VHH binders against Uncharacterized protein AF_0307. Designs and how they scored, part 28

Target 1, 238 residues: Uncharacterized protein AF_0307, of Archaeoglobus fulgidus (o29937)
Amino acid sequence: GSAVDYILEKNFGDRFVKKEFKLWPYYENIKEVIKWIENESDAVAFSSHTARLFDSTLLERRGIKIIPIIFVRHPIIRIHSAYHYERKQVDIFRPGPVIARNTDFKGYVEIRLAIPRQEFNVSNFHVFRLADMLHGEKNMKPLEKALIALKRLPFIGLVEEFEKSMTKLEETVREYFPEFKASVIRTNVQFSPDMPLEERLKIIKNEVGKDFYKKLMEINEEDMVLWEKVVDMYKEGF
Short names: E, the ipSAE of ESMFold2; O, the ipSAE of OpenDDE; V2, 0.75 times the mean of E and O plus 0.25 times the DockQ between their complexes.

## First folded at step 19 (VHH; framework vhh_enristomig)

Design h24 (from f22 with Y58F; at its last look DockQ between E and O 0.86; V2 from the best seeds 0.76)
Fold by ESMFold2, look of step 19:
Structure h24 (fold): chain B 238 residues (1-238), chain A 121 residues (1-121)
Amino acid sequence: as target 1 above (238 residues)
Amino acid sequence: EVQLLESGGGEVQPGGSLRLSCAASGFTFSDYAISWYRQAPGKQREWVSVISSGGSTFYAESVKGRFTISRDNAKNTLYLQMSSLRAEDTAVYYCAKLAYTPTGKTWYDYWGQGTLVTVKP
């Protein structure tokens, strides 16, 4: 469970539902996601690690307003955290957790790149996910799609600016649910990181070595561009 | 100047065993994950297995329990031990070096020429 899942569960209870989907192919994924949202008549909050983003007009024409709640994080930190999270999922036999339990972090990245359609978690993950909003724009580069999606989203969070993100989340959701409180997460301090970003990056660099760290940065350079844009947004106030 | 040279292919009976080798040169072999792929007649290339730079191994479901990938970093050689062979294993087998830039639909920049494995009746 993510911090957002905790917030949604505390605010919406039984009206909060979770489901996972096959990521491929794209159009089957979004078909199943749309069916899920439509069929859960009593639910107002939906969480999935595997639901792909789509053009909101697919549901708006059906009378459903969608507020995507998406966070970005420094791409190297996100990959490393995903590795450790998946490593703890002992009874899950999807490829990610199986790989994570059977490799070190460097190996996790290598194996994810090596196995067909497993690289999404280790190369430009945020760009990959955001670009899905404009999936039908086949002649546009993924980073450009992601930057357009960023402009269209009603909310984008930044894990490194957790408190500001919670304030923004409350503002965004309260337009539709006035009693919504992200503050429930603040009473659970275990969701706040203890180590500064720079120190975490140094530890990871030492863990995988300088040469591999450079390669890891290279395969995530588009995510770095996206992340820096969101960092600037939170620095300047928006 | 990177070279990958497969060998060890041949004809075997169903249920038989075969050991493939892939001799690598022109790069620091121990720094890279290396995979086996195969291509049956009329089909697209199919991922078979991978071994990480650290020695961790993973397999396609169709070969798990029957094939074993290994590496000898001192000899710059990748191996595929194949057991309990079936007609559906008939294919040209390729080794491939992991890249950190996608090339087409894969993350491999160098491929061997392949070695043919034929499983007879």
Scores: ipSAE 0.696, ipTM 0.898, lowest interface PAE 1.0, mean pLDDT 87
Fold by OpenDDE, look of step 19:
Structure h24 (fold): chain B 238 residues (1-238), chain A 121 residues (1-121)
Amino acid sequence: as target 1 above (238 residues)
Amino acid sequence: EVQLLESGGGEVQPGGSLRLSCAASGFTFSDYAISWYRQAPGKQREWVSVISSGGSTFYAESVKGRFTISRDNAKNTLYLQMSSLRAEDTAVYYCAKLAYTPTGKTWYDYWGQGTLVTVKP
């Protein structure tokens, strides 16, 4: 997100870059990402919406250490935020922003589900993204992959525990960059930073209606499992 | 039981027009987005257009500006008005009901039997 990008930019300046890749097919994305990383000599941090998570051991074998920075959040809030974010994007060539600008939230979800070959951003998005780490495991379910990936990641952020996440991020990154500092900047464009999660969800529920909200939860059941796991991790002192 | 029944297919000359219908039953029609798909001989099924429950419409690039998707909720009917038809539009056209749960690899839980559209000189 924007907050993390800000932190990275603040710490690394011109050595932080934003880079996008072709999302599909998976193997091409990974090859391109790896190639870019291998050939990038100046950047030490990069942000991407399209770079897929992969087994970092692939690069480690080549002498490159990578620290993925991934945040999870409640899936309903995630989707709602994504919708509003995409509505503000000026890029009219991407399906997401086009859909977002031409629909309400409910319509956005429906259309994103209906049109093939898009990101699973409205259904179990976090699970699918984390599952990419174990893409080679063809007989394993996405949620199972995601949970294994979660255990292997050096860091996982929780948006609902942003301050704690920043502390953990500092600890993780300082191993390699001792001067790294994560400032707590909450950028919430939709809700007050102090608004409880339950109240946010209630607002969204009222916006889309009870029936659709239920459906939205159903199509994000795996993300809920993942989210709850991360919540528990933070409760336990992660 | 959910049912989707396409109609209106037939033979038409290039540049011609045709209107397809999809009659829906067995569910609350107005609560669901519905798509048109088509499958040409020897090709994979491809997405053509979708209309949301709220009436928002989107089209594949190949049919944009030529096809119009619409719905009549009172009649539980989906429509596809096709104009400026081309030979490459020849296909069996299907309507598909959006699911709110994953069904295999698709987000559609019900499909019609299809209606054949042939664009031939």
Scores: ipSAE 0.764, ipTM 0.919, lowest interface PAE 0.5, mean pLDDT 91
ESMFold2 (binder alone), look of step 19: mean pLDDT 83; pTM 0.825

Design h25 (from g23 with R102K; at its last read DockQ between E and O 0.82; V2 from the best seeds 0.81)
Fold by OpenDDE, fold request of step 20:
Parts: C-alpha cells; structure tokens; sequence
Structure h25 (fold): chain B 238 residues (1-238), chain A 120 residues (1-120)
C-alpha cells in the first residue's frame, strides 16, 4: 500500500522503485520478476501490484536474499479500498480502473466476478496471493497453501494493527539494514484512521445492503480464515 | 425453477445488425448481474459482456463499440444489440446468471443459446 511505499521511499530514496509485470500466466510472471531482480543492481527495494509471490529459496540459491513485505486486512475493507483506489487510477488499459470508474462498489464486485480472471480481486484475494508461494503443489487447496506460506514468510503485516506491524517490519528489515525506520502516519482516504473496524464494516454494509453484504462475506470465507489467523498472531505477540 | 431462454439469433450479412433477447424466470431478475457469452464452432466459450444489477455495463475488447448490453427489469429480459457484425462474431450466444457461490464458474444458470451466423 501507499504507506509502505512511503516508508520504503523515505528509507531508500532513489533505490526504491515501482515495477509492474504481466500478471498472467503465473509462470511467466515469476520468471520475469526473478529475472528483473537478478539484473537489478541499483534498486534495493521495489513495490509492485502485479509481482506474484514465489518461493524465496529460488533466489537464495542464487545468492540473493529477498524480504517480501505483505500486508493483510479484513477482506471487505480491502475490496472496498481497492475499489476507491482504482476509481482514481488513470490507467485505462486495465479492466479494474475502468470498471471502478464506471460503477458503484456493489456493481464493481458484480462485474469483476462476472469477468474471467477478474474475480480474484474480490474473492479470497489474500489467500490467492499467498498461495502463489506453493504454486507447484497440485493437490493442496489454496487456503492450505496460504497458511503454509504465512508460516514461511519473514514478515506479515496486519493493517488493523498498523503500529505493531510497523514495529515488526522495522525489526525484520533492520537485520539487513540497521538504519531502517518504519514510522509513518496512518492514512485512510475512506475512513478516519481511528474508526473501529466494526463501524467501517457497518458503513459498507449499509452501502451495499445486508443481503449483498452477506454474499460478499460468503465469497471471501477463506480470506476471513486467513485474516483471523493473522489477527491471532498479533494478539499473541507476533 | 430458474430459466433463461435466448432468442433473436439468425443469419446476417457483414456490417449488419441483430438484437438478441434473454427471457429470465424463476428468480428476482433485478437482483442479479447477467452476462452474455458466445461459442464459435471449434472454439472455447468466451465472455462477451455483463450488466450489473444496477445497470452498469462492461464489454470484451472484441465487441466494444459494436455491442450494447441492456436490461428491462419489468420484463425480466436481457438484451444484446449487435452492430457492425463480422464473420468472427459467428457463434452460439448464451446468457448466464451470475452466482455468488463458486463452482466451476461464477455462473449457476445458462440458457440453451441462440445461433448467430454472419455470412456474405
């Protein structure tokens, strides 16, 4: 997200870059990302909306250490935020922004579900993203993959525990960059930073209606499991 | 029982126009997004267009600017106005009801289809 990008830019300056890749197919994306990382000599950090997660051991075998920075949040909040973010994007070549600018939040979800290969943004997105780490496992369910990936990641952030996440991020990155500092004011364009999660969800529920909200939760059941796991991790002092 | 029934297919010359209809029954039509799909001979089924429950529309690049999807909730009917038709538009056209449960697809009901043939 924007907050993490700010932190990276503040710490690394011109050695932080934004880089996008072709999202599909999976194998091509991973190859391209790895190739880019291997050949990149100036940047030490990069942000991407399209780079897929992969097994870091692939790079470690080549002498490259990578620290993925991933945040999870309540899936409904994530989708709602994504909608608003995409509405402001000027890139008309991507379906997401075009759809978002053309409809309300409910319509955004419906249309994305309807279009092949667009549904993952509004249905169990976090699970999908983390499951990429174990893409080679053919007989494992996405949620199972995601939970294993969660255990293997050196860091996982929780947006609802932003301050704690920043502390954890700082600790994780300082192992390699001792001067790294993760301190940023939390910004939210849709809600007050101090608004409780339950109140935010209530607002969204009122926006889309109780019936659609229920459906939205149902199509994100796996993300809810993952999110709850991360919440528990932070409660336990992760 | 949910039913979708397509109609309006036929033979048309290149550059011509055709309007397809999809009559829906057995569910609250206005509460669901509905898509058009098509399948050409020997090819896989491809998504064509969708209209949300609120009436927002989106199109595949191949038909953008030529096709218009619309709905009449009072008549429980979905439409596809096709213009500037091309040979590559030849296919069986299907309407599909969006589902909010994931099976093989995000659609739980399909029509039987209507054939559109674009020939000189």
Amino acid sequence: as target 1 above (238 residues)
Amino acid sequence: EVQLLESGGGEVQPGGSLRLSCAASGFTFSDYAISWYRQAPGKQREWVSVISSGGSTYYAESVKGRFTISRDNAKNTLYLQMSSLRAEDTAVYYCAKLAYTKGKTWYDYWGQGTLVTVKP
Scores: ipSAE 0.855, ipTM 0.963, lowest interface PAE 0.4, mean pLDDT 92
Fold by ESMFold2, last read:
Structure h25 (fold): chain B 238 residues (1-238), chain A 120 residues (1-120)
Amino acid sequence: as target 1 above (238 residues)
Amino acid sequence: EVQLLESGGGEVQPGGSLRLSCAASGFTFSDYAISWYRQAPGKQREWVSVISSGGSTYYAESVKGRFTISRDNAKNTLYLQMSSLRAEDTAVYYCAKLAYTKGKTWYDYWGQGTLVTVKP
């Protein structure tokens, strides 16, 4: 996210690099991501919205340790936030921003579901992205893959508990970066107290209507399972 | 009970125009996004365009600027105005209702199709 990118930039400077990739096909994506990591030999922090997750042992055999920094968020809130963020990107001509500028939120979801290979932006996004760790396991359902990936990851963040997440990130990377700190945080969005999650969801439900909201929840039910698991992990102290 | 019925296909010369219609029944038409798809001989079915329940539109790059999707909710009818037609537009054209749940696809009902042939 933007806050994480800011923290990485402040800690690592020009050893922090960003790049975007074509999402499809999967194996071409990870080929380009691995090439990027290997070619940026001076970099230690990498950020991408379009790099797909892979089994980190692919690079560990080459002497490169990967610590993925992945956050999950309530799936309905994530989609709604993505819509409003993309709507503001006036000079961006990728499908997401173009769609977002030209429709209401319900229409944004509908159009993205309708377009091949774009539905995952509004349906089980986190499960889709985490399941990529086990992409080659063709006999396994996506949620099953995502839950296994969750257990294997050295770090998982929860946007709703951002301060706790950053504390856990500091602990996770302390072996390699003892001076890493997240206490100086600036975001690209206005930092302010936000309304409770339940109130935000009620506003979205009223915006799209109860029948569509029910369908939106249904097409994100696997992400709900994943998100609730991470919420429970953060309640237990991890 | 749900029915989608395409019409308006035919033969046209390159550069010509056609207007396709999709008459819908058995569901609340205005509540759903509807797409046009097409399938050329020997090829996979290809998404062409969508119109949201609120009337917003989006197009495949191959047809943008040449095709216009629209809907008339009072008549429960979806349209595709095609212009500047090319040989590669030759296909059977289908309308499809978005389901908002994933079964085998994100679409639960399809029309029978209408053939568009653009002469060489």
Scores: ipSAE 0.766, ipTM 0.921, lowest interface PAE 0.8, mean pLDDT 88
ESMFold2, look of step 19: ipSAE 0.765; ipTM 0.922
ESMFold2 (binder alone), look of step 19: mean pLDDT 84; pTM 0.840
OpenDDE, look of step 19: ipSAE 0.828; ipTM 0.947
ESMFold2, fold request of step 20: ipSAE 0.759, 0.743, 0.754; ipTM 0.914, 0.915, 0.918
ESMFold2 (binder alone), fold request of step 20: mean pLDDT 84, 85, 85; pTM 0.840, 0.846, 0.845
OpenDDE, fold request of step 20: ipSAE 0.780, 0.844; ipTM 0.927, 0.957
ESMFold2, last read: ipSAE 0.737, 0.753; ipTM 0.914, 0.920
ESMFold2 (binder alone), last read: mean pLDDT 85, 84, 84; pTM 0.843, 0.842, 0.843
OpenDDE, last read: ipSAE 0.846, 0.799, 0.844; ipTM 0.955, 0.932, 0.957

